# Ledger of designs, part 14: VHH binders against q12xb4

Target 1, 267 residues: q12xb4
Amino acid sequence: MLDFVGLGLFDEKDISLKGLEKIHNADKVYVEFYTSILMGTDLEKMEMLYKKKITVLSREDVEQHAEDWLVDAKDSNVVFLTGGDTMVSTTHVDLRLRAADMGIKTTLIHGASIASAICGLSGLQNYRFGKSVTIPHPYVSNRGVRVVSQTPYDTIKNNIEAGLHTAVFLDIDKDKGYMTVNQAMEILLEVEGKLGEGVMVDRLAVGIARAGSPSPVVKADYIEALRDYYLGGPLHIVVIPAELHFVEAEALVKLAGAPEGILENID

## First folded at step 5 (VHH)

Design Pb7 (framework vhh_8pnl_2)
Fold by ESMFold2-Fast, scan of step 5:
Structure Pb7 (fold): chain B 267 residues (1-267), chain A 123 residues (1-123)
Amino acid sequence: as target 1 above (267 residues)
Amino acid sequence: QGQLVESGGGLVQPGGSLRLSCADAGFTFSSYAMAWYRQAPGKERELVARITSGGSTNYADFVKGRFTISRDNAKSTLYLQMNSLKPEDTAMYYCARDYKYTYPSGYTEFDYWGQGTRVTVSA
């Protein structure tokens, strides 16, 4: 048997009781940290709380060499841990397909996801969201040219035209580090400067830091203001609202400190 | 979008072989899952083969056993080795950065599409 267990958002205590039961009954416990990191914990704290040895798998162990450890699940109980929810923002459905090919039964034990956390923290309704998008760090190509992805701008534009909010994920790079809300605002304004379509001008955004921690920061303001707003340490995420229902606008003002002026043009 | 450049297409007889290449000017080629798609006249664009950043491969049923996708991260190049070509393989072939998977953001739609390279299989 292979059980996929989501660890939730922030620390080793975010695991569900069902997930903890799976760990306690497991013969082998694996974890990967390349899809998501829990900023409030580490391997030692996890092993101490869960009372189980945990083997860390690399991306290569999961994506290229999965059969090497999946074989253990033919004759024993194997648990595979991921940050967040098991099948949200991962390729791990491929592991379920490989397990099925090997005759291995799989189950999913869900964890809290950033996808739902942003709705709770901002007050924006989940059913009013469109496609999500990631802002990558700008990079220098092999030809020495600086490249800035246009995809986030296009996705936000299309969502706004459809009346849908955009969840905007922020890149993590081993050399450039965790992208901040401030950097994301700068990138969107840089693309606006090149395209000139007015999408990001006077645009409301919501910056969120450390979802799931004891003291998350949620700040709604125009992109230009958020560029200079300090939200503290990682991990950060952005939401770009489209047309707001009155209750959504009230939530942003009362819970995220949005400018009161957004209430004037509601509905 | 000009970041991906396909090459290697051409005219070939049934049963022949071609090797397609996709050069990525992007500094972070190794971080992306990459894919080959094709579009035949009058048909929708369809997935041919996908390779993850870690090297795991997935193939459409209609090319399994005949095509091999591979990547060379040092050269920032994606390949598609096409063997035992059939007239039904005639299409414009496109390279795509499939999903850029980042912490904790997950998948988004394709970042870039290439211009395409034409493959014609006829007698």
Scores: ipSAE 0.000, ipTM 0.204, lowest interface PAE 13.5, mean pLDDT 84

Design Pb8 (framework vhh_lunsekimig_d3)
Fold by ESMFold2-Fast, scan of step 5:
Order: C-alpha cells, then sequence, then structure tokens
Structure Pb8 (fold): chain B 267 residues (1-267), chain A 122 residues (1-122)
C-alpha cells in the first residue's frame, strides 16, 4: 500500500487528521521537499510531532529510482509526504502509475493548496483565474547574455485579454534565495520596458506573503508601488487581477489596502 | 553558469528527417523536466514536446507519431527526432528546462536555449 499525504501550506500542524492517522499506521514514511517548501517546519519538528522516523527522498530518488523504494509498498504500508496537495503542481501522478504497474494500491490524502489559499486571502473569485505562471530568476545564457523570461508577461497579457486573473508563482533558488514581490515587480517592469505593449502600465497587482502562517500579509497596489512595499519574509506569491467585479474590488480595498480609486472605475 | 545549446537544425525537403540535440551544462540535468518549443516568424511560440524526469512524454497533436523526444542523462543531452517533416514545421526550435512540474497551470521555465533554425522547403 502506498498513501500519498499532502502536508498543507506552512508547518507540521497543517496535516489533516486522516494524514496523521496514515503516518501513525505506516511502516515507512518518506518525504520530498523539492516540489514545495513548508517555511514553518523542518524534519526534526515533523518527526517530533508525528512520532515517526521520516526518510528524505531527493528528486532523483523519486523521479529516476522510484522502484527502489516503491517495492516496499508491496508488502508494507508506505506513506509519501509532499508539501501542499500531492497531485497539484507535481509529477507525482507518474509515481501512482508506476505503483499500479507493480500491483501496488495507492490512496490520496489531500492537503491545503496555495491555489485555493490565494483566493481566500485576496477575495478574488477562483472561477475567474486563468493560467498560472512562474517568474524565474534571471540568468546568463550560453552567449553571455542576461536572459529575463518573457513568458510571465505573455501569460498575464493573454489572461487579461480573456478577462482572467493570473496567479504568479515566484522562483526559489538555493543560491539566489526566495524571490520577493518587490523583485517580481521589477522583473515585470523590465520586460515592459523592452516590449512597450503597455500591459504592466498602471497595472494593479496583489502581493501575498506567508499564506497559511500566523502572520500573512496581503497588499494590493499598482506594480510600481508594490516594487517598494515591504512584505516581510518568504514565501511570496503575486496575483495580477484582470477586470474586477465590484465585490472583488471591494475586497481588495477593505482586506488588502488597495487604492480606493479602483472602486470609481467599477460599474 | 547554466547553458543549453541546441544543434542539428538545417534545411530539409518535405518528408525528410532531422535530429535536434540540446546539450546542457551547469545544472543537474537528470533532475529537470525538458521541453522543445517552436517559434516561426510572426507566430506565437508553441510547446511541441516534453519529457518528464521519469521519462513520460507528451506531444502536441500536429507532431504525434512524427516526432520523438528522448533524453540521455549520462550525456546531459535531450533529443528531438523529427520524421515526415512538413512546411509548417519550419521555425526556430528552442529547448527549455524546469526543475518544477510544468503543466497547464505553469507555462514558464527556468532555462532556455538560444534556438536552432529548421527550414522545410521544396
Amino acid sequence: as target 1 above (267 residues)
Amino acid sequence: EVQLVESGGGVVQPGGSLRLSCAASGFTFSSYALYWYRQAAGIERELIASITRGGSTNYVDSVKGRFTISRDNSENTMYLQMNSLRAEDTGLYYCAASWRYVDSRYTDYDYWGQGTLVTVSS
């Protein structure tokens, strides 16, 4: 048996009661941290609360050498832990297919996802969101040229044209650190300066920090203002709204401190 | 420094074949999902094929059965075998890599190559 358990957004207490029961009844517990990071916990805190030894799997252990540990689930109870929800923004469905090929039964115990958390925190309606996109850290190409991805700009533009909000995920790098809302705003404005299509001009954005923590921050303002706004520590995420319904605009003003002027343009 | 270098592009007749290569350095290649994009002049960039860390492949309908994506982790190289080439396959082919899961929710990538030109003409 292989049970996939989502750990939720922030710390070791975000696990569901059903997930905790799976851990308690497990013969072996594995976790991976390469798809999602829980900022409020670490391996020691998890092991202490869950009262189980947890083995950390690398991306290679999961993606290339999965059969080495999946075989344990043929004759014992194995739990595989991930941050967030197990099948959201991961390739872990591939693990379920491999397990099925080996005759291993699998179950899913869901965890809270950032995909729903941003809707609750901002007041923006989930059914009005389009494609999400990630802003990567700029890098230097083989030809020695600084590369800034145009994909976030294009995705936001296409969503706005369709009347859809964009969830914008921010890159995590071991050496460059966690991208902030401030850095994301600078990157979008840099691309706007090169393309000149006016997509980011006078554009409203929502910066969110530490969703699921005791001290979340939600701030709505124009991109230029958010570039200089302090939201504190990671993790950060951005939402770029498209056309707002009155209730959405009111939520941003009352709950996220958006400029009251946004209400004047709503019919 | 991270590098993705495409090669194998050129001019071919309709019905011909080409094999594109994407050589990678500066990151743990085997840990990344890999992608081929195509961009023609005046046309939006299109995802043609992808291969996950675990080896699962996906293709756009227009190339299914004609193109095959593969990876060689020991050589840090990704390939695109293109058979039965058509005029509409003409364009700049870019390789891309992402350490995160990329699906309909995510359209961005960590690293991009510089592109290699494929021209299919009579």
Scores: ipSAE 0.000, ipTM 0.199, lowest interface PAE 16.0, mean pLDDT 86

Design Pc1 (framework vhh_8pnl_2)
Fold by ESMFold2-Fast, scan of step 5:
Structure Pc1 (fold): chain B 267 residues (1-267), chain A 123 residues (1-123)
Amino acid sequence: as target 1 above (267 residues)
Amino acid sequence: QGQLVESGGGLVQPGGSLRLSCADAGFTVSSNYMAWYRQAPGKERELVARIYSGGSTNYADFVKGRFTISRDNAKSTLYLQMNSLKPEDTAMYYCAAEVTWRYSGYEYEFDYWGQGTRVTVSA
């Protein structure tokens, strides 16, 4: 048996009671931290609360050598832990398919997801979101050319044209660290400067820091203003709204400090 | 033009061979997870082959034993050697590269895409 358990957003206490029961009944517990990091905890705190030893799996262990540990689930109870909700913004459905090919039964125990957290924190309606996208850290090529992905700009543009909000995930890199809302705003404006299509001009955005923590920050403002706004430590995420319903606009003003002027062009 | 440049597509008879190339236009990615995808007329885009940063490879069942993915890191070029081509292999072929380390294997995870190169297999 292989149970996938979502850990939620921030610390070791975000796990559901069902998830904790799966851990207590497990013969082996694995976790991965490469898709999402729970900023309010660490391995030691998790092991203390869950009262189980936890083996950390690398990306290679999960994506290339999964059969090496999946085999344990043929004759024992194995739990696989992931930040957030197990099948949201991960490739872990591939693990379920591999397990099925090996005759291993799998179950999902859900955790709180950033996908629902951003809706609750901003007041934007979940069914009005389009494709999500990730902004990668820019890099400098061997030719000395700064390379910036155009994909976030294109995805945001297409969503706006369809009347859909965009959830914008921010890159996590071993050397460059956790991308901030400020850096994301700079990147979008840099691409706008190159393409000149006016997509990011006078564009409202929502910066969110530390969803699920005791001290989350939610700030709605134009991209230019958010570039210089202090949101504190990681993890950060951005939402780019499209056309707003009046209730969405009111929520951004009252709960996220958006400029009151956004109410004048809505309804 | 995109960030990746593809070449090598064309018209071939069933049983023929083609080698596709994907170059990063002289840009070097510091870490590479790369893949070949294809999209047949009227169908969704599907994964053909992938190569991980460590050099390990995976193939879709429908191309195993016929296609080989490889990379020349000194030239920053990815290849797809296609042998024993079938009419069912007719598609636009795309290369994709990931610079973020958090995901692998699925279309929506790739940061950079090529413009595609057309492969037609018919008598």
Scores: ipSAE 0.000, ipTM 0.327, lowest interface PAE 11.3, mean pLDDT 85

Design Pc2 (framework vhh_8pnl_2)
Fold by ESMFold2-Fast, scan of step 5:
Structure Pc2 (fold): chain B 267 residues (1-267), chain A 122 residues (1-122)
Amino acid sequence: as target 1 above (267 residues)
Amino acid sequence: QGQLVESGGGLVQPGGSLRLSCADAGFTVSSNYMAWYRQAPGKERELVARIYSGGRTNYADFVKGRFTISRDNAKSTLYLQMNSLKPEDTAMYYCAAEVTWRSGYTYEFDYWGQGTRVTVSA
């Protein structure tokens, strides 16, 4: 059997009691840190609290060589740990499909997700969110051209036109590091400079750092101001609001320090 | 655009074969998901084949059994082997890549190539 366990948002204590029970009953425990890092913990603290040895899997171990460790779940209890909720903003459903192909039963033990955390922290209503999108780090092509994905800009534009907020995930790259809110704002403004559609001009955004920690930062301001705002260490995420209901706008002003002028431009 | 570079297109007669390649010296071809799309004149872009980083593949019904998608991860190159080509396969063929597992969509890719033309006639 293979049990997928979500670890939650920030540290080793965010695991559910059900998740902890799965770890205690496991013959083998694996974890990956490439989709999400729990900034408030490390492997030693996790092993101390969970009272189990944990084997760290690389992205290649999970995506290209999964059968090498999935085979353990044929005759024993294997737990696979992921930050957040295992099947949210990951490709881990592929592991469930591979396990099924091998005749291995899988279960899901949920963890707290960034997808719900951003709603609580910002005051923006979850049912008013549209498609999420990720901003990848820009790269230089083999033709020497700097390439910036237009997909985030298009997704934000389409959501705004539909009256929906956009959750904007920020890339994690082992060479370039964790993308910050500042970098994300710069990227969106760069795309705006090329397209000229006015989508990002005078656009309100919410920068969030360290959701689930004792010291999260939530800051709402226009993209230009957030470009230069200090939010501290990772992990960062952005929300681009569309049309705001009065309570949402009031929450952003009172809880996230948004400009008070936004209260005068809502229904 | 220059983000992905397709090659291998050309003119072939019905029943012929072509191998398309998609390469970039950057990061794109190392992504979790890559796909081949095509767009015939006056038609919308449609999915032809896709591949996941672990090698699992999926094909549109109209090419199943005739086309094979593959990836050489060491060379960061995606291939589409096209056999038994038909006039209906005439289209611009595009490579697409998802570079981030957090995109939230599998149907909208982060990067696209500029396309390579395949013409099946005569």
Scores: ipSAE 0.024, ipTM 0.524, lowest interface PAE 8.0, mean pLDDT 86

Design Sa1 (framework vhh_sonelokimab_d1)
Fold by ESMFold2-Fast, scan of step 5:
Structure Sa1 (fold): chain B 267 residues (1-267), chain A 125 residues (1-125)
Amino acid sequence: as target 1 above (267 residues)
Amino acid sequence: DVQLVESGGGLVQPGGSLRLSCAASGRTFSSYRVGWFRQAPGKEREFIGAISGSGRSTYYAVSEKGRFTISRDNSKNTLYLQMNSLRPEDTAVYYCATSKGYTLWPYKESDYDYWGQGTLVTVSS
């Protein structure tokens, strides 16, 4: 048996009671931190609270060599832990399919997701969101050319044209670290400079840091202002609002410090 | 047991530069992430930046972007913080810090177990 358990947003206490019960009954416990990190805890604190040894899996262990550890779930109880909710903004459904091919039963124990947290923190309505997108770290090609993905720009543009907000996930890279709201703003403005379509010009954005912590930061301002705004440590996420309902605009001003001028253009 | 000793602090004029060093003893630090933090009078401690054990990955607080550079020399068990274009608001006690094990969260003060005594940097005319 393979139980997928979501750990929630911030620390080792965010796990559900059902998730904790699965850990206590497990023969082996694995965790990955490459899709999301719990910034309020560490491996030692997790092992102390959960009273189980936890083996950390790399991206390669999960994506390329999963069968090496999935085989243990044929005749024992294996738990696989992820930050957030297991199947939200991950490719881990592939692990369920591989397990099924091996005759292994799987279950899901849900955790709190960043997808619901951003709605609560910003005041933006969940039903008004379009496709989410991830901004990857820029990289240098084999020819020595700097490559910046255009996909986030295109996704945001399409959502805005449809009147939908965009949840913008920020890349986690083993070598480049955790992308900040400020880096994300710079990347979007860099793409705007190349394309010249005016999508990011005078564009409102919401920067969010440390969702689920005792002291999260939520700041709404124009992209150019957020480029220079200090939000502290990770993890960061961005929301790009489209057309705002009056209550959404009021929430951004009162709860996220958005410029009051955004209220003037609401009919 | 690990000891960290910062050096290189002092008085510098606005626009000037300083290079801080952190000497580590008690273990080979090439396997561990190390970071720089600062604390100004009357303020809480804040993250400046961190560098991975190999030196391939660096993590910076956005407020210090482009002005501060972290590096390490694993052969000398020493970390460096190069500070350029210093401003009066950079006045603080600067600390280096490392973990006793594998930490994945470079920005969290609580992820660092061993701390130096600090070195005072004063930016004033």
Scores: ipSAE 0.000, ipTM 0.102, lowest interface PAE 19.3, mean pLDDT 85

Design Sa10 (framework vhh_sonelokimab_d1)
Fold by ESMFold2-Fast, scan of step 5:
Structure Sa10 (fold): chain B 267 residues (1-267), chain A 125 residues (1-125)
Amino acid sequence: as target 1 above (267 residues)
Amino acid sequence: DVQLVESGGGLVQPGGSLRLSCAASGRTFSSYAVGWFRQAPGKEREFIGAISGSGRSTYYAVSEKGRFTISRDNSKNTLYLQMNSLRPEDTAVYYCATSKGYTIFPYRESDYDYWGQGTLVTVSS
């Protein structure tokens, strides 16, 4: 038996009671942190609360060598923990298929997802979101050329033209660290300076820090203002709104401190 | 029905200042964001900045922020562009335009539905 358990957004208490029950009944517990990290906890706090030893799996352990640990689920109860919700913005359905090929039954215990959290925190309607995109950290190529991905710019542009909001995930890198809203705003403006299509110029954005914590920061303002706004520690995420329904604009002003002027141009 | 008329253009020396006005008629001016654009000879029209219907929020192209200031007087149905520290490369025809009502950040030409005829600004010694 292999149980997939979503851990939620922020700390070790975000797990559902059903998820905790699965952990208590497990013979082996694995976790991965490469798709998502819970900033309000650590492995020791999780093990103390859950009363189980937890083995951390690398991306390679999950994506390339999964059979090495999946075999344990043939004769015992194995739990696999993931931040957020297990099958949202992950390729973990592949693990379910591999388990099925081995004759292993799998179940899903859902956790709170950043996909719904950003809607609740911003007031933007979930059905009005388009494709999500990740902004990678810029890097310098072997030829000494600075590389900045244009994919986020293109995705945001296409969503705006379709009247859809964009959830913008920010890169997590072991060496470069967690991308901030400030860095994301700088990157989008840098790409705008090269392309000159006006997509990011004076664009409304929503910066969110520490979703699911006791004190999240949610700030709506123009990209230029957000580049200088202090949101505190990670993890950060950005939403780029398209056209706003009247309730969305009001929510951004009242709940996220957006400029009141946005209320004059609602549909 | 809707008309926009720019004024205040002219010849100014480098480093000088100029204030452009845009008078609007034919719609409830305070309900719509309005913007400024410019077009130099042989170049495409470029966005300068916009101001919300109430006048409380302004949006500027990054390259123009700090030198140009947009304001409006809704009691007079008039939009203003204050231009400081003018450079020869600011030489262009300056246009005002009213945004489509549903657009919060009207920074593209396609976000605007009514345009003025333009006023020429020449910066030279």
Scores: ipSAE 0.000, ipTM 0.096, lowest interface PAE 20.6, mean pLDDT 85

Design Sa2 (framework vhh_sonelokimab_d1)
Fold by ESMFold2-Fast, scan of step 5:
Structure Sa2 (fold): chain B 267 residues (1-267), chain A 125 residues (1-125)
Amino acid sequence: as target 1 above (267 residues)
Amino acid sequence: DVQLVESGGGLVQPGGSLRLSCAASGFTFSSYAVGWFRQAPGKEREFIGAISRSGRSTYYAVSEKGRFTISRDNSKNTLYLQMNSLRPEDTAVYYCATSKGYTLWPYKESDYDYWGQGTLVTVSS
């Protein structure tokens, strides 16, 4: 059997009691940190609290060579740990399909996800969110051309036109590191400069750092101001609000320091 | 007795390059993630970036904008920081540090246990 266990947002204590029970009953415990990192913990703290040895898997171990360790779940209890919630913003459903092909039963033990945490931290209503999108790091092609994805801009535009907020995930890259709110603001403005459709002009955004920590940073302001606002260490995420309901606008002003002028757009 | 010793600092002109080294001793260097920090006079220590114990993964603070590269040589117990296109605002004392326990992604000062004494980098004409 293969149990997928979400570790939650920030430290080793964010695991559910059900997740901890799966770890205690496991013959082997694996973890990956390439999709999401728990910034408030480390391997030693996790092993001490969970009372189990944990083997770290690389991206290649998970994506290219999964059968090498999945085979252990045919005759024993294997736990696979992921930051956040295992099936949110990951390709790990592929592991469930590969396990099924091998005759291995899988279960999901959920963890707290950044997707829901941003609603609590910002005060924006979960049911008013549209499609999420990830901003990838810009790169230089083999032909020496700078490539910047237009997909985030298009997704935000479509959501705004539908009156829906956009959760904007920020890329984690082996060589370029964790994208910040500042970099995300710069990328959106760069695309705006090329397209000229006015989507990002005078656009309110919410920058969030270290969700689930004792002292997260939540800052709502216009994209131009957030470009230069220091939010500290990772992990970062952005929300682009569409039209705001009265309670959402009040929450952004009172809890995230949004300009008071946004309240005039509600009444 | 854990020791980290930085070297390679000095005076460099704007637009120049420097490579800093950090020599580690007294522990199993290859078992720990390690990182670089800098501190300008009168300012707080800021994170530059870190490298995983294997050397296969790195992550950087956004302030470097692709100008800095971290690497390591576990056979020589040495950590490196390659700095390109240096600017006057890069003037600081640069520190290397070893992660606390087996922290895989040490991104903040509290994630580090042992620190070098620092090496001064001055970017001016």
Scores: ipSAE 0.000, ipTM 0.112, lowest interface PAE 19.9, mean pLDDT 87

Design Sa3 (framework vhh_sonelokimab_d1)
Fold by ESMFold2-Fast, scan of step 5:
Structure Sa3 (fold): chain B 267 residues (1-267), chain A 125 residues (1-125)
Amino acid sequence: as target 1 above (267 residues)
Amino acid sequence: DVQLVESGGGLVQPGGSLRLSCAASGFTFSSYAVGWFRQAPGKEREFIGAISGSGRSTYYAVSEKGRFTISRDNSKNTLYLQMNSLRPEDTAVYYCATSKGYRLWPYTESDYDYWGQGTLVTVSS
């Protein structure tokens, strides 16, 4: 038996009671932190609260060598922990399929997801979101060419044309660290400068920091203004709104400090 | 002032064993994960593995699992690396390191804030 348990957004207390019960009944507990990080805790705090030893798995352990630890779930209770909700913005459904191939039963114990947290924090309606996209850190190729992904720009453009908001995830890189809202705004404006299609010009955005913590920051303003706005420490995420309904626009103004002028341009 | 001092390096023959120590001071040792890295001449620094502050959890790079074992003695503020079945390609300067602050688990070089000066291990006949 393999139980997938989502840990939620911020610290070791965000786990559900059902998730905690699974940990207490487990013979082995694994965790990965390469897809999502809980900024308010650490491994020792988790082990102390959960009263279980936890083995950390690398991306390679999960993606390339999963059978090495999945085999334990044939004859015992294994728990696999992830930040957020296990199957949101991860490839972990592949682990369920590999377990099924081995005759292992799996269950999902959900955790709070950033996908729903951004809706609550911004006031933007979940059913009005389009495809999400991740902004990767710019990098230099092996041949010395600087690469900046155009995919976020294209995804945002397509969503706006369809009247849909875009959730924009910000890359976590082991060497470059956690991308900030400020860096994301710079990257989008850099791509705009090359393409010249006007997608990011006078474009409203929502910067969110530390969702689920005691001190979240939510700030709505134009991309140019958010470039220089201080949101504090990680983790950051961006939402690019499309056409706003009145309640969405009012929420951004009243709760996220958006410019009052957006209330004049609503559907 | 955080300080880490490695010791126990030296010359060993292929197939031999060696135990490295890292003495820590200037921080609450038992509260932080600590790890081992190595760097051969002309190569990038390579992660070997890490151990949680309590010692209850260990994580190893896949290539080192089985030959190398990490342990700690919090009463002595000391980290250990037991190396078995040593090969000439294990020749490197070995470093201990600690991450301090908000990081949940220090997996890569960039996650570690404080480093020892290193101890040389040479595997040769």
Scores: ipSAE 0.000, ipTM 0.200, lowest interface PAE 14.7, mean pLDDT 86

Design Sa4 (framework vhh_sonelokimab_d1)
Fold by ESMFold2-Fast, scan of step 5:
Structure Sa4 (fold): chain B 267 residues (1-267), chain A 124 residues (1-124)
Amino acid sequence: as target 1 above (267 residues)
Amino acid sequence: DVQLVESGGGLVQPGGSLRLSCAASGRTFSSYAVGWFRQAPGKEREFIGAISGSGRSTYYAVSEKGRFTISRDNSKNTLYLQMNSLRPEDTAVYYCAASKGYTWPYKESDYDYWGQGTLVTVSS
């Protein structure tokens, strides 16, 4: 048996009671931190509260060498922990398929997801969101050329044209660290400077830091203002709103400090 | 779903004031953004203004700002339009409308539920 357990948003207490029960009954417990990390906890605090030894798996352990640890689930109870909800914004469904190929039964114990947290924190309606996208860290190619992905710009553009908000996930890189809202704003403006289509010009955005923590920050403002706004420590996420319903615009002003002009300029 | 019924229309002298009411039934009123439109004889329907479900945010067509005030009482399921300094040009059938909240409040097509209208005549 392989039980996938979502850990939620911020610390070791965000786990559901059902998730904790799975850990207590497990023979082996694994965790990965490359897709998401809980900034309010660490391995020692998790092991102390959960009263179980936890083995950390690298990206290579999960993506390339999964069978090495999945085999344990043939004859014992194995729990695999992830931040958030296991199957949201991850490729971990592949692990379920590999387990099935090995004759291993799998279950999902859900955790709170950033996908729903951004709706609650911003006041933007979840059914009005379009395709989500991740902004990767810019990198230098093998030929020494700086590469910036155009995909986030294109996704945001397409969503805006359809009247849909965009959830924008920010890259986590072992060498470059956690992308901030400020860096994300810089990247979108850099792409705008190259394409010149006006998509990011006078564009409202919502920066969110530390969702689920005791000190979350939610700030709505135009992209250029958010580029220079201090949101504090990770993890960060961005939402780019499209057309706003009255309640959404009101929520952004009241709950996220958006410029009042967004209310006055509805024509 | 929501049903809307306007009232309070009538004949008023230029420079006078009038308050229109829009009574709503058959739903949770506070979940809808609601607005006022008018249609003068021989002219297209014109947006006047709208108010959010909570009542805290109001949006007016530029030409009506300062003369007309929109308010709502969710406990009474009622929307109001206070009209001051009325002019003969304000003569029209006034409609209230409710939006499910998925579009811009200034477009007629953004509203899903409409009242039957109430006539306001500004004339000496």
Scores: ipSAE 0.000, ipTM 0.138, lowest interface PAE 20.5, mean pLDDT 85

